# Miniprotein binders against 7-carboxy-7-deazaguanine synthase (queE): the designs that were tried, part 22

Target 1, 235 residues: 7-carboxy-7-deazaguanine synthase (queE), of Hyperthermus butylicus (a2bj90)
Amino acid sequence: MSRSARRKTSALNTVLRVVEVFASIQGEGPFTGTYSVFVRLAGCNLRCPFCDTRYAWSLEAGKPLGVEELVEEIARYEPSLVVITGGEPLLQRHPLNSLVEGLESLGLRVQLETNGILPAPARDEQLWRVYHVVSPKDVPVRVPGAKLHPSWVDYARATGRAWFKFLVANEQHVREVAEYVAKLGIPRSRVYIMPLTPEKLDMKELLELHSRIASLAVKWRLNFSPRLHLLVQLP
Key: E = the ipSAE of ESMFold2; O = the ipSAE of OpenDDE; V2 = 0.75 times the mean of E and O plus 0.25 times the DockQ between their complexes.

## First folded at step 14 (miniprotein)

Design w3 (at its last look DockQ between E and O 0.74; V2 from the best seeds 0.68)
Fold by OpenDDE base, look of step 14:
Structure w3 (fold): chain B 235 residues (1-235), chain A 93 residues (1-93)
Amino acid sequence: as target 1 above (235 residues)
Amino acid sequence: SKIYVQIFFEADDPEELKKALEELIKLAKELGAKVEYFIEGNRVWIIIEGLSEEVAEKIAEEAKKLAEEYGLEVEVMIMKWPDGKTIWLYEKE
């Protein structure tokens, strides 16, 4: 009689600190236009000057929520995609793997948004199976300790489930991105440039910025990410 | 406006990293600043919300000294919010 020791996952692996859960359209990256449920996790290891979600920076800004309860809440929206974002979701790596397992068991597609500072998923993690949009904060913008972890390049090559999204304001930023991805050996087909938007842009200025950056994407042969949610006034 | 000091340390020896972190946390508390930190192996990200520019500068200069004393790689930036003004004070590879 072989006693299968069910490893009791410690209670620490079953609770996330969550800021908000909401349904919207994915406005950014390779999944732009997808009806999505967003799970914004609390806590970030950066304080980016251009961050539009500063209310998620502190771990204390999130409420503790059980993984099972969160899976049930997400499932009620019948999403085409679950987007896990926040401050930095990978700061809650252990319970995040449990969340991914629950969502995948329901046949839900999952996409993670990360700053790329922490290591990419290992092959034994549930996170290995999901899509990742990595947004470096070292190029062309400069934030302390924001260096892209090299394992993300290897993960992208091994799985084809990662893209790199860079915030840009002008042609010099696009040049710096092009040089950076060439140096790291990241294929241009996996690279998105996205408008860096100050908080005070009106709709006209926002459209003009999108037009300029999109034209630069064509010129530099890179993919363009809109900020579609801002253009259509959704969350 | 809020003022943040963002500090990154990296070390070959995690114990030297820990000493520097402990001293910086102590200083931040003595100055009445809020401190958050994240450790991964031999790397630490430290975020200190300062009460003034003077407090931010004192913390930033101490972080640089601790990095030199303990032989750490260091990046230090002061950020003023919501102005988005950033000042890089030190970068050592």
Scores: ipSAE 0.707, ipTM 0.878, lowest interface PAE 0.8, mean pLDDT 91
Fold by ESMFold2, look of step 14:
Structure w3 (fold): chain B 235 residues (1-235), chain A 93 residues (1-93)
Amino acid sequence: as target 1 above (235 residues)
Amino acid sequence: SKIYVQIFFEADDPEELKKALEELIKLAKELGAKVEYFIEGNRVWIIIEGLSEEVAEKIAEEAKKLAEEYGLEVEVMIMKWPDGKTIWLYEKE
């Protein structure tokens, strides 16, 4: 086969549909506070009522970017962490693995955010070595078709590179999360509860909600995730 | 406001999934709606938009009927944006 044919095949398999790339602080989960570059991929298999990134729902919302170009753009920010998010990034699994390969070759640390509906990485995927924050959408507020794929629990146990994050508004929600993770065998050390923030809260209300959910995290011996970027008014 | 119909189908027989999906896509196109869908194994997620609330309810009822006809597990949600209000929900027993 000609060199031209191989080059064309590679280009077709290494394009991602990207909504935005920007630098900020990771505001949620185990890496809260880390200087990060966010890569928001287009497309989501859910339409959650509480989604605050609905502009990334459709694959058409993203523009096509070559993976090589994207790696170079990300590297220019000199990030401490690359956060791949979306929509649902695993809908673009094949070129996503290529992106991860490029980022890891530069020694960049990568975190994926996923709703956990599609299977966890296999051992032979570049995504196997990446950190994952899994946010199931079937508890406490259940979204149809959002069942967590069981492979994520196995992956977390095998690698220690996955954490589970749940949006909660009150103690009943926390109880439901606690029951859910216990049934799945997810240890408390891997579980974060995070405030389910209504669309428009003033700063006082936002802080009060954080305080209530943090107090519940202590009571239930779970990790607490802020939405730090909202508290400090960063993107 | 925009109306979204989210439909989830699951079955042990992927050929029945394909038939139900094809019929639903045809109906949505006849109604001038935009359809996106995602397939993984024996599961499919279907999103339909560009509908009135009345037409969305008709599509949701058709999804239930197709699930019964083809022996599928089904979950359906109609949602109105920008308020994010779930206005209709069905899960097969």
Scores: ipSAE 0.625, ipTM 0.829, lowest interface PAE 1.5, mean pLDDT 89
ESMFold2 (binder alone), look of step 14: mean pLDDT 80; pTM 0.787

Design w4 (at its last look DockQ between E and O 0.77; V2 from the best seeds 0.00; counts 0 for: pae E 1.6 > 1.5)
Fold by ESMFold2, look of step 14:
Structure w4 (fold): chain B 235 residues (1-235), chain A 93 residues (1-93)
Amino acid sequence: as target 1 above (235 residues)
Amino acid sequence: SKIYVQIFFEADDPEELKKALEELIKLAKELGAKVEYFIEGNRVWIIIEGLSEEVAEKIAEEAKKLAEEYGLEVEVMIMKWKNGKEYWVYREK
C-alpha cells in the first residue's frame, strides 16, 4: 500500500462512541415518514429534566466503532436517510465529519439532530452539506449553558438545511416558543412544535395529545411534528 | 434518587476557565463525586454526579465562588430524580 493510500486509510480510521444503530422510520420533523437508519452517539453536554434518552448521556454508554465499519453497517440497511442523533452528536465533531464524508461518498442522505449549543457547521466541514434539526433547550426549562448558538440561525438562512423543533405540552409552552423564535429571528417556516409525551401513554391519550398540539400549531401558525414512531409503535 | 449538578462557565480568557475547572474537578473528586466535562472555546459544561444533596449544594456553592474569583459567567442547576419519574430542580445564576 502506498504512502498516499496509507494516509487515506488512516484518515478513515477515526472512532465514534456509539450507543445504538437501528433501522426505523424518522418519526419527527421535516423528514417524517422516511425509512431511516438511526445512529445514536454517546455523550451529552446537558442533563435535561425532560430527556427521554438518558441512557445516551454518558460517553461511557457508547462503544467505540471505527468510522469505516460504521459506514459499512449503515449501508447494508440501504436507508433513504441516515439520522445521526444522541446525546449530543457535536461533542464528537471531528470523527462525525469523517462519518459524514463516508456516508456522502456512497450517496447517502444525512440528517443531524442537535441541541444547537455548539456552533453550526463551517463551510469547509462535511457537516455543512447535511440537514439539521435543531432542538434548543432554552425553553420550556432552561438548563445551564443551553443557549442556542447564534450561528444556527445564520446557517439556516444561508443554506436552507436547518429546522428548529420544540417539545411542548400546552399552549403556555407554545407561547414561550413563539416568543423565543421571534426574539431570535427564526422564521416560522423553520419551526416545528411537537408533543411532549409522558412515559406510558396509551394510544388514546397519545392521539389526544397529538390533536391538541396540532391544533395549537395551526392557531399559532407554526409547523406541527408528530411523534409518528410512537403512533405506529416502531422504535 | 439520582442527583446531577450541572455547571456552565463562560469567560473572555480560556485560561481562567481552565483554572476554575481544574479546581472544581479536584473538589468534586475529594468529595467522592464523578465528573464529566466538555470544553468549547471559552465555554465549559460540567456534569457532576454520585452525590448527596448536601454535597451537591457544596459543589454548587464552590462553583459560584470560583466564578467570582476568576471573573467567569456561571450558571448552576441541581437536578434530582425521584423514582425515575419525577424531578426537582434548583437553578441559580
Scores: ipSAE 0.592, ipTM 0.796, lowest interface PAE 1.6, mean pLDDT 87
Fold by OpenDDE base, look of step 14:
Structure w4 (fold): chain B 235 residues (1-235), chain A 93 residues (1-93)
Amino acid sequence: as target 1 above (235 residues)
Amino acid sequence: SKIYVQIFFEADDPEELKKALEELIKLAKELGAKVEYFIEGNRVWIIIEGLSEEVAEKIAEEAKKLAEEYGLEVEVMIMKWKNGKEYWVYREK
């Protein structure tokens, strides 16, 4: 392969389509309460009816940013965690591996948020080293084509760096999640249930929903994820 | 109301998948719809937006016919929004 072909492939792997970069508190999953920089990538292979980040669905909604510039921007916030989120971050897998490499070189911890439809990281990817919160959309919410890729179960077992976060609205949803994770052999210690929030809940309704789902988490012996950012009115 | 059709195809032969995708894209464009698609190997996710209810149903039915014709696995969802809190989701497998 000529030096010119390597330069063209390297240039294609150095640009991400980014919707926004901001500092906040991680509101969800195993890292809840962590001061974090969020990198919201553009593009998603789903159109979930309950999505709260619809503005990130189109690849065109993101601006092209260089990986090096993005690493420098993130580092200025002095984050305790870098959260890569978006639509679906793994649609930009190649430049995302380069971003992870840059962030890890600075000693920054990285967590990916993914829908789990695309394959888990391979051992030769930089993404293999980071934390992953997988949010399946096949159970209980049943979005088409949202089947969890089996490699995520294997990745979780091999590395200990993956958790599964399920959106639930009621006890029937919690039952479906419990049955699903049992069938897949996912340990309950890696499973989080999170309130499925419709748009425009008031604070009272939001708290009541959190209380109900948290009680169900205890009853069903699953971990509970709040939507802490919504409760404390942060981004 | 914003209407989306979400289509998932899976095939043993990626070339048959591509033919079905091309026909569906053509139809969606002829109907004035916006189309986005994502391909990974023998799987494709297709998102069609800017539809009327009638056009969304026609697209959904055409997706099923194409799946039958080309021997594909198919999942289809029509998403209709009434407001920010209320939506209808029709799913076929």
Scores: ipSAE 0.689, ipTM 0.864, lowest interface PAE 0.8, mean pLDDT 91
ESMFold2 (binder alone), look of step 14: mean pLDDT 79; pTM 0.768

Design w5 (from v1 with W4Y; at its last look DockQ between E and O 0.78; V2 from the best seeds 0.00; counts 0 for: pae E 1.7 > 1.5)
Fold by OpenDDE base, look of step 14:
Structure w5 (fold): chain B 235 residues (1-235), chain A 93 residues (1-93)
Amino acid sequence: as target 1 above (235 residues)
Amino acid sequence: SKIYVQIFFEADDPEELKKALEELIKLAKELGAKVEYFIEGNRVWIIIEGLSEEVAEKIAEEAKKLAEEYGLEVEVMIMKWKDGKEVWVYKEK
């Protein structure tokens, strides 16, 4: 009696709501300068005043795309990194794990951008294996309900695959970030500060802001993230 | 101008959280507002859009009353934009 191997119906038949897929340079965080494909997922549990991707906020935004089709589309760009972003990608956690599985099967590196409100990946999730840039919205801007989930600190400690990126406009914001990460026990080597651009700045104003925040990063012994894509006028 | 009310509830009892959410959704619909919400365990994020300033304030105050009634933690923020710029932000905890 031959045991029919039940083919696990591959979780690859899941659907993601995708706003856009495009190739560019990663402009932010530890992977700055990397040729990347960006996958912007639809839906966010926040409405940050300073959000530059407001068109991705609604769950009704974007199009339903199959995971397999999306993996094939991404692979055609031959990316050095796949950046999964959006509103909040972890709102689509289940199909996102299937996407990561597909991308990793092709040997592609994956980085997630998240607001850190939802729990970090568990060890049994495909998301456990990828890189994460967590962007808290409780400090310094204090968006309601934006409290960093504690599991991200534990994930960072356990894996070394997480960084924390904070939006700052001045030295008071940098102080608040320094106090916050010290209180949470986040190593300074994992902390990035990035210029907060609440409005469309011209190139001169944008460069001046970058210079000021970079100087504060040195003063406060934190890593600096540019908004490189804005400086070089890429998506 | 576009106005948003962002509400966060946290509860020890998910059923009390659900009651408060249902009442707030009902109120928002009666006022002609668009409502989106996200539930994760004993936490909910509620986003209400398409408001006047007066309606936004009424919703914010009702959210606080519901939190008191049902024993919830609450955070509320009202945001107003004009021409893509933030014009006004009110935050309570």
Scores: ipSAE 0.732, ipTM 0.884, lowest interface PAE 0.7, mean pLDDT 91
Fold by ESMFold2, look of step 14:
Structure w5 (fold): chain B 235 residues (1-235), chain A 93 residues (1-93)
Amino acid sequence: as target 1 above (235 residues)
Amino acid sequence: SKIYVQIFFEADDPEELKKALEELIKLAKELGAKVEYFIEGNRVWIIIEGLSEEVAEKIAEEAKKLAEEYGLEVEVMIMKWKDGKEVWVYKEK
């Protein structure tokens, strides 16, 4: 068999369970406003009360897609950013590293969204060079087994490629986040607080919540993340 | 309605985790529940669904008993949705 045929058979044996692939605007965190392709992977090790993507919780929600096929689909959108999200993408770590390799070979920027429970990338992983937005679920919103793996803080300091994003509803939550990040040594420049939307809100209520949390971000000298896609009514 | 029982175990010895996990899976399957679990090192996350609230509480109590029996740290939460609206029930360790 030719070299290209041997390489293709190896890539064809790697699959991801994928819920959806779609183009939109990144609405949260440090890359807010960027034209993005979202790849939502199936499976999550948590069942958060405030999750807005519950349809991705079960591994059965995803369809098996070959990594090579997925890279080609993503590339056709000509994205400025590829956002890998889910569920919890690191549950599919091995084939995820293969996807990252393929995307980076095409010069595509990649951002991962993770709950931070599983370890940060090792130096020998393709994920090492990817940007990460880590959303811990053990403060202020506590979920069982959601302790942030300590390697994420080390990774952020070593690489500058990780930011930490927290859902907050009020000032007490912000105080808890501030204490948490201070204890862990996470610089405020790496910390985002974002509105916790516990129920469907009309546009006026949504804007008022954004205003309240943004004001708290200024008061506490933290970065503010909108939920921009909700404000502009994009997926 | 949809009910989820989330259980987290952590131990110094992975063998004790496996024993507790096996017993919990057996109980959940006997009750007709769907079980998903994820293992990383000395930690396991267990998600059980397809339950009534009464059965979910029994599974949560059994998880605590197994943790005591096998010397594990445990955290448990029960979460419920009803009629398309969110209904939340929280339980700590």
Scores: ipSAE 0.595, ipTM 0.808, lowest interface PAE 1.7, mean pLDDT 88
ESMFold2 (binder alone), look of step 14: mean pLDDT 79; pTM 0.771

Design w6 (at its last look DockQ between E and O 0.72; V2 from the best seeds 0.74)
Fold by OpenDDE base, look of step 14:
Structure w6 (fold): chain B 235 residues (1-235), chain A 94 residues (1-94)
Amino acid sequence: as target 1 above (235 residues)
Amino acid sequence: SKIYVQIFFEADDPEELKKALEELIKLAKELGAKVEYFIEGNRVWIIIEGLSEEVAEKIAEEALKLAEEYGLEVEVMIMKWTPDGKEVWIYKEK
């Protein structure tokens, strides 16, 4: 009975570029309202005009942090969910798999936020086991090279652990999303529309925008994601 | 105001992709622009932070030219801000 050689994770798989770690409420998607620790990773392959985390775009905006140290830091918050976000977390795929392994070993639930450009997790990755909220950047507002990787549709079907969140500003955007998900064969039950918030909205304008987009979600039979953290003034 | 040129290339041959990337990096450096790039297989995302609209246009034009020369799929967008602080994006197509 040959002992399966545990592949020693190379030293390169043990360090993440991290912008920030903080506790808050998950404000978006299927886990809205959950007490969460957010891990914001550095680096993104996009420069979306509507990005609210522009400070995370450069890899140099992050500090190098060991996976073990990061697991210990997260665990001290006693989170109901660990949310891995950033620029694009999957740019740090190898050390991210090691992070997920560490967090799952403590019984922590993990949710990834991704732009969906890079391939979905393979079955042999630790990332296969976590929840994913995929936010395409090709519809309704197109960003260069932001085409959703087809493997995310297959992953969603195979695991039930993926949802798709789209930023929308009006009914035309909601129509484009509805057509897009129908064409890709994404079930409507896995689709969220979320308000595209311009910079510098006041609270009244923010509430009015939420109301309009929520009404469109009902009309178009899609799930609605608030930006709850903005409404309750949390990080 | 910061000006970004976002370029996406896709190729059947990764070596042709690499040549186009190398030429674009060279041009961006000669123009004093900051370059970041991400390669995944036969796809590359290039982000160039330009110093002026003129630099951004030259980079965008060269990206389209290189895509034609090397037979690449290409998407280009220039992102800038208006004087009142609104983001503006301009797509360039072949």
Scores: ipSAE 0.775, ipTM 0.910, lowest interface PAE 0.7, mean pLDDT 92
Fold by ESMFold2, look of step 14:
Structure w6 (fold): chain B 235 residues (1-235), chain A 94 residues (1-94)
Amino acid sequence: as target 1 above (235 residues)
Amino acid sequence: SKIYVQIFFEADDPEELKKALEELIKLAKELGAKVEYFIEGNRVWIIIEGLSEEVAEKIAEEALKLAEEYGLEVEVMIMKWTPDGKEVWIYKEK
């Protein structure tokens, strides 16, 4: 049958639609400061008002790359961390699991960035064993269909390999995040708040925003994430 | 400027989602818009672009009507970006 033939052909030629591959510093979340290779996958199921990577929204923005070629390219950078991001990487879940398998076979550490709308990895997926930074888009600002899939909280508790990161601009946002994570049973130790940076901030304004949000993180007993790459002017 | 209509449908019955999705795709194509959509279980995300503000509102209103017709939960956002910055226009739900 045609479906069977297409599956066989797909297994022989596993391909990801990739927008860009580049080396930089992980600027956000629990791995801030790590020399990383970023793999930005095309396609997103959301159009968030505050997205800073709008060029990755359409699946058409990506070029097809074979998983084996991509693993080789990534390895040449000798990264301390491979960050898989996008759009929403879980839209390409099946070939993404193949990429993770290849990277792990070389001993490379992998982190996934996701909006958490699609289910967390199952135990039999290669993605089960990588680190995840989950950025729910249902709080403090609400985006259609952005409800966090409940499996991510279970996954975080079962594995210890997921953290939750929220963009905030002020204390009202932080209060909303605190209520949200308490309702879902997400422990504070797994929660990061991060400055929601408008476009065209100068360095003084950027530092003031970082200071304000960091102070709120201390006040509310939450972890703080910088946007370090913005502070040091890296991609 | 660019305008996007984001539509989310959810229902217990995947056939109802399929019907509503097909009608929206048909309308968007008739109006010359670009459509992307993603299905997961009983949920669908639909993104429509290449629209005027008037057409975007028409599509958003149709999405709300289809949700009532097929008994779906629905969330809709019309978003506009200008060269100067970001702008969010309206959010509707039922």
Scores: ipSAE 0.722, ipTM 0.862, lowest interface PAE 1.1, mean pLDDT 89
ESMFold2 (binder alone), look of step 14: mean pLDDT 79; pTM 0.767

## First folded at step 15 (miniprotein)

Design x1 (from w1 with K80V V87I; at its last look DockQ between E and O 0.84; V2 from the best seeds 0.72)
Fold by OpenDDE base, look of step 15:
Order: structure tokens, then C-alpha cells, then sequence
Structure x1 (fold): chain B 235 residues (1-235), chain A 93 residues (1-93)
């Protein structure tokens, strides 16, 4: 490979398309309550009708940002966790591995949010070392092409660093999740159910929904994820 | 309100997948639509936006035909706004 080809490949591996970087509390999943910096990456291979971050769907919605510059920006917040989210972060897998390497070199913990339709990290990727919250979009609410990649189940078993978070609105949804995870051989201890929140819920409706889904989590012996950020009115 | 067509193809042969993708990209461009696509192995996600409802239905129908022609698995969803609500229309063979 010519020096020019190496420079082009190095440049492609060092730039992310980023929508926003902000500090908040992780509101969802196993790290709920953690002071976190959120890195929202641009581009998604799905158009989920229930998506709350539609502005991140296009790759063009993100600005190109160097990995080194992004690591420095994140470090200034002194986060307890770095949450990489987006659209779908794994669409930018190569520069994302470089970002993870930079963050881990500073001793920062990293958690990825993914829809799980792209392959899990391989052992030689920096992404192998981080935590993953996988949010399937095929169960119980179906989005075309949202089938969970089988490698995520293998990754979860091999590393213990993956959890699966499902959006649910009622007991039928919880049943479908329970059947799905049983079929795939996902341990119930790695499964979270989270309220599917329609647009325009008031705080009373939001609390009632949380209460119902939490009660179903107990009944079905699954973990419950709040949408804590919505409850406490944080980003 | 933006209308979206989301198409998923899966094939045993990645070359047949590429042919179907190329035809859909061509059609979307001819119709003045924005097209994005993501390829992973033998799977492709295609997102087409900036359509009328009629054009969205035409693209969905063409996706189903291409899937039949090239022997692909296909899933199609149209996202449309009607009467101030978003409607999701799944197209199946």
C-alpha cells in the first residue's frame, strides 16, 4: 500500500461524524444513575417509528470530529462513564475503535448503545473491552431488518459485558421478550425491559407507565430499566 | 412531513444483493428522492426519503419485485404522516 493510501486509511479511522457531546446522568440500563458524557454519533441503518433521536438518523446530521479532539473534549467533563450512542454507532466501527482506545488510555469506562443488527466486537477490536447495551428492534416492536445478530449472544456469554434492553408497553410485549430471550439462550439476568414511551406523555402518565412496566418486570423476573432522565428532566 | 421507505434485503449471494441495490438507487434518483444505504455482508438496509405517498408505494412495490427477481429476502416499511399522526405501513410479499 502506498504512503498516500495509508494516509487516507489512517484519516478515515480517525474521524467520527458526531451530532452532539453532552454531560448528564445515564438514565437507562445497568448504569442508571451514573454521571456520564454522551457522545451521539450520526447515521442509523434503521428508521424506528418510536425513535426519540430522529435528528441523528442522517450521517449528514453529524459534524466530522477528530478522535483525539473528541477524547480531549470528553476528558474535560471528568465522566464516571462515557456513553457512545447515536443513530447506530457501529456504522462508524473503525474510528469508534480508535475512540475507545483513546478513552481507555485515560482510564475512562465506556458503554456502547447499539441496536444489535451489526456484528458484535471481535476479540482484536478495542470495542471488545467495553460494555454494551444492545437494544433489539425486532421484538416486541418490529422494525424491518432489525434482527439481532447472533454474535451478540456469543459475546455476552464470553465476556459478561453485554446486556439486552427491550422496549415494552404491556404484558404481551413482556411475554414476547421472555420467549425471545429463552429461545436465544440469553440469561434473564442480562435482560432489561424499559417503558416504550409514546410522544406527549405528561409526568403523571409517564410515572404510571413506569409503575406498570416495573411491576411486570418483577412478575416476569426481568430487570427493569427506567427512563430516569425523563423522570428527572435531564438530557 | 417526510415520508420514508425503509427496505431490507438479505441474500445468499452478495452479487445479487448489489444488483437489486443498484436498481433501487437508480429508481430513487430518477424520482428525485434521497437514498442512503448500509451494506453488511449479505445484508443491506436502504433508506429512501423525500417522497410522496404515491412514490413511496411505487418504490415499495419495486423493492418487492426486485426481491423476487434476484431471490432475496425482503422487508419493507413506509413511514407516512396522515392527519397529524405517523402511520407505519409494512409491505410483505
Amino acid sequence: as target 1 above (235 residues)
Amino acid sequence: SKIYVQIFFEADDPEELKKALEELIKLAKELGAKVEYFIEGNRVWIIIEGLSEEVAEKIAEEALKLAEEYGLEVEVMIMVWKNGKEIWIYKEK
Scores: ipSAE 0.708, ipTM 0.894, lowest interface PAE 0.8, mean pLDDT 92
Fold by ESMFold2, look of step 15:
Structure x1 (fold): chain B 235 residues (1-235), chain A 93 residues (1-93)
Amino acid sequence: as target 1 above (235 residues)
Amino acid sequence: SKIYVQIFFEADDPEELKKALEELIKLAKELGAKVEYFIEGNRVWIIIEGLSEEVAEKIAEEALKLAEEYGLEVEVMIMVWKNGKEIWIYKEK
């Protein structure tokens, strides 16, 4: 089958609700510093107090885009990484798997950002092969229905393709994260703590917070994630 | 919207989950509120907005009552955006 025929057939069920597509750097987690294209999908099953992207909460906030057109748009940026984020991208799981298939057929590396409430990818999903940064929302502050699906720990163990990232402001939060990951059996090598910035900070305050959280990461033997895009003032 | 109610239900029986969800949707529509919900297996997340604080409290109370009636696990939170700050209120019976 030709590439053209295969793409046309796949597009019949493959529309995503997309809020924005833009180029920047990945500022957080294991791929920090990578030239990336971000694809923000609409819709979220949570309304978190500390969400920075409230404009993506409703599915209606997204524009319907065909997967083939989206793949072509992404490819034109020549990204080193494609970051699929949102809202919660797994609410659009079926067309998301189609997007991943298209991106991987072009040799593009893909990372998903998820709150981890919906199950981890099954072995027969295209999402099985991408990298995942999972941000549970049941620690340090509990949001209704935010319990991490247990399959994410199994997936991380089986594939080595998932990491867990937590926003923290102080040592009490770090203690709570450490207890949580120990209870769930998440190895500390897959855990990142990252500065919680609930309000606009000047650069001095932002650097001080980064320094404090980085020091706590060393003390507690956890990985540290910056919010690098804030430090360098990129979106 | 500046006020919304987040409701999470979990059940062993999806029929009980569906009944509770339908009753909440009906109540929210009668009160003029917007409802979004997401179902996965035996779990549902319900977000209701376009409310006054008084109406939000009524919906939160009804969610807790329905959970008792249908034997569901439930978590409820009201979020209020006021004076540039978020205030949230975790509801329990």
Scores: ipSAE 0.648, ipTM 0.834, lowest interface PAE 1.3, mean pLDDT 89
ESMFold2 (binder alone), look of step 15: mean pLDDT 80; pTM 0.778

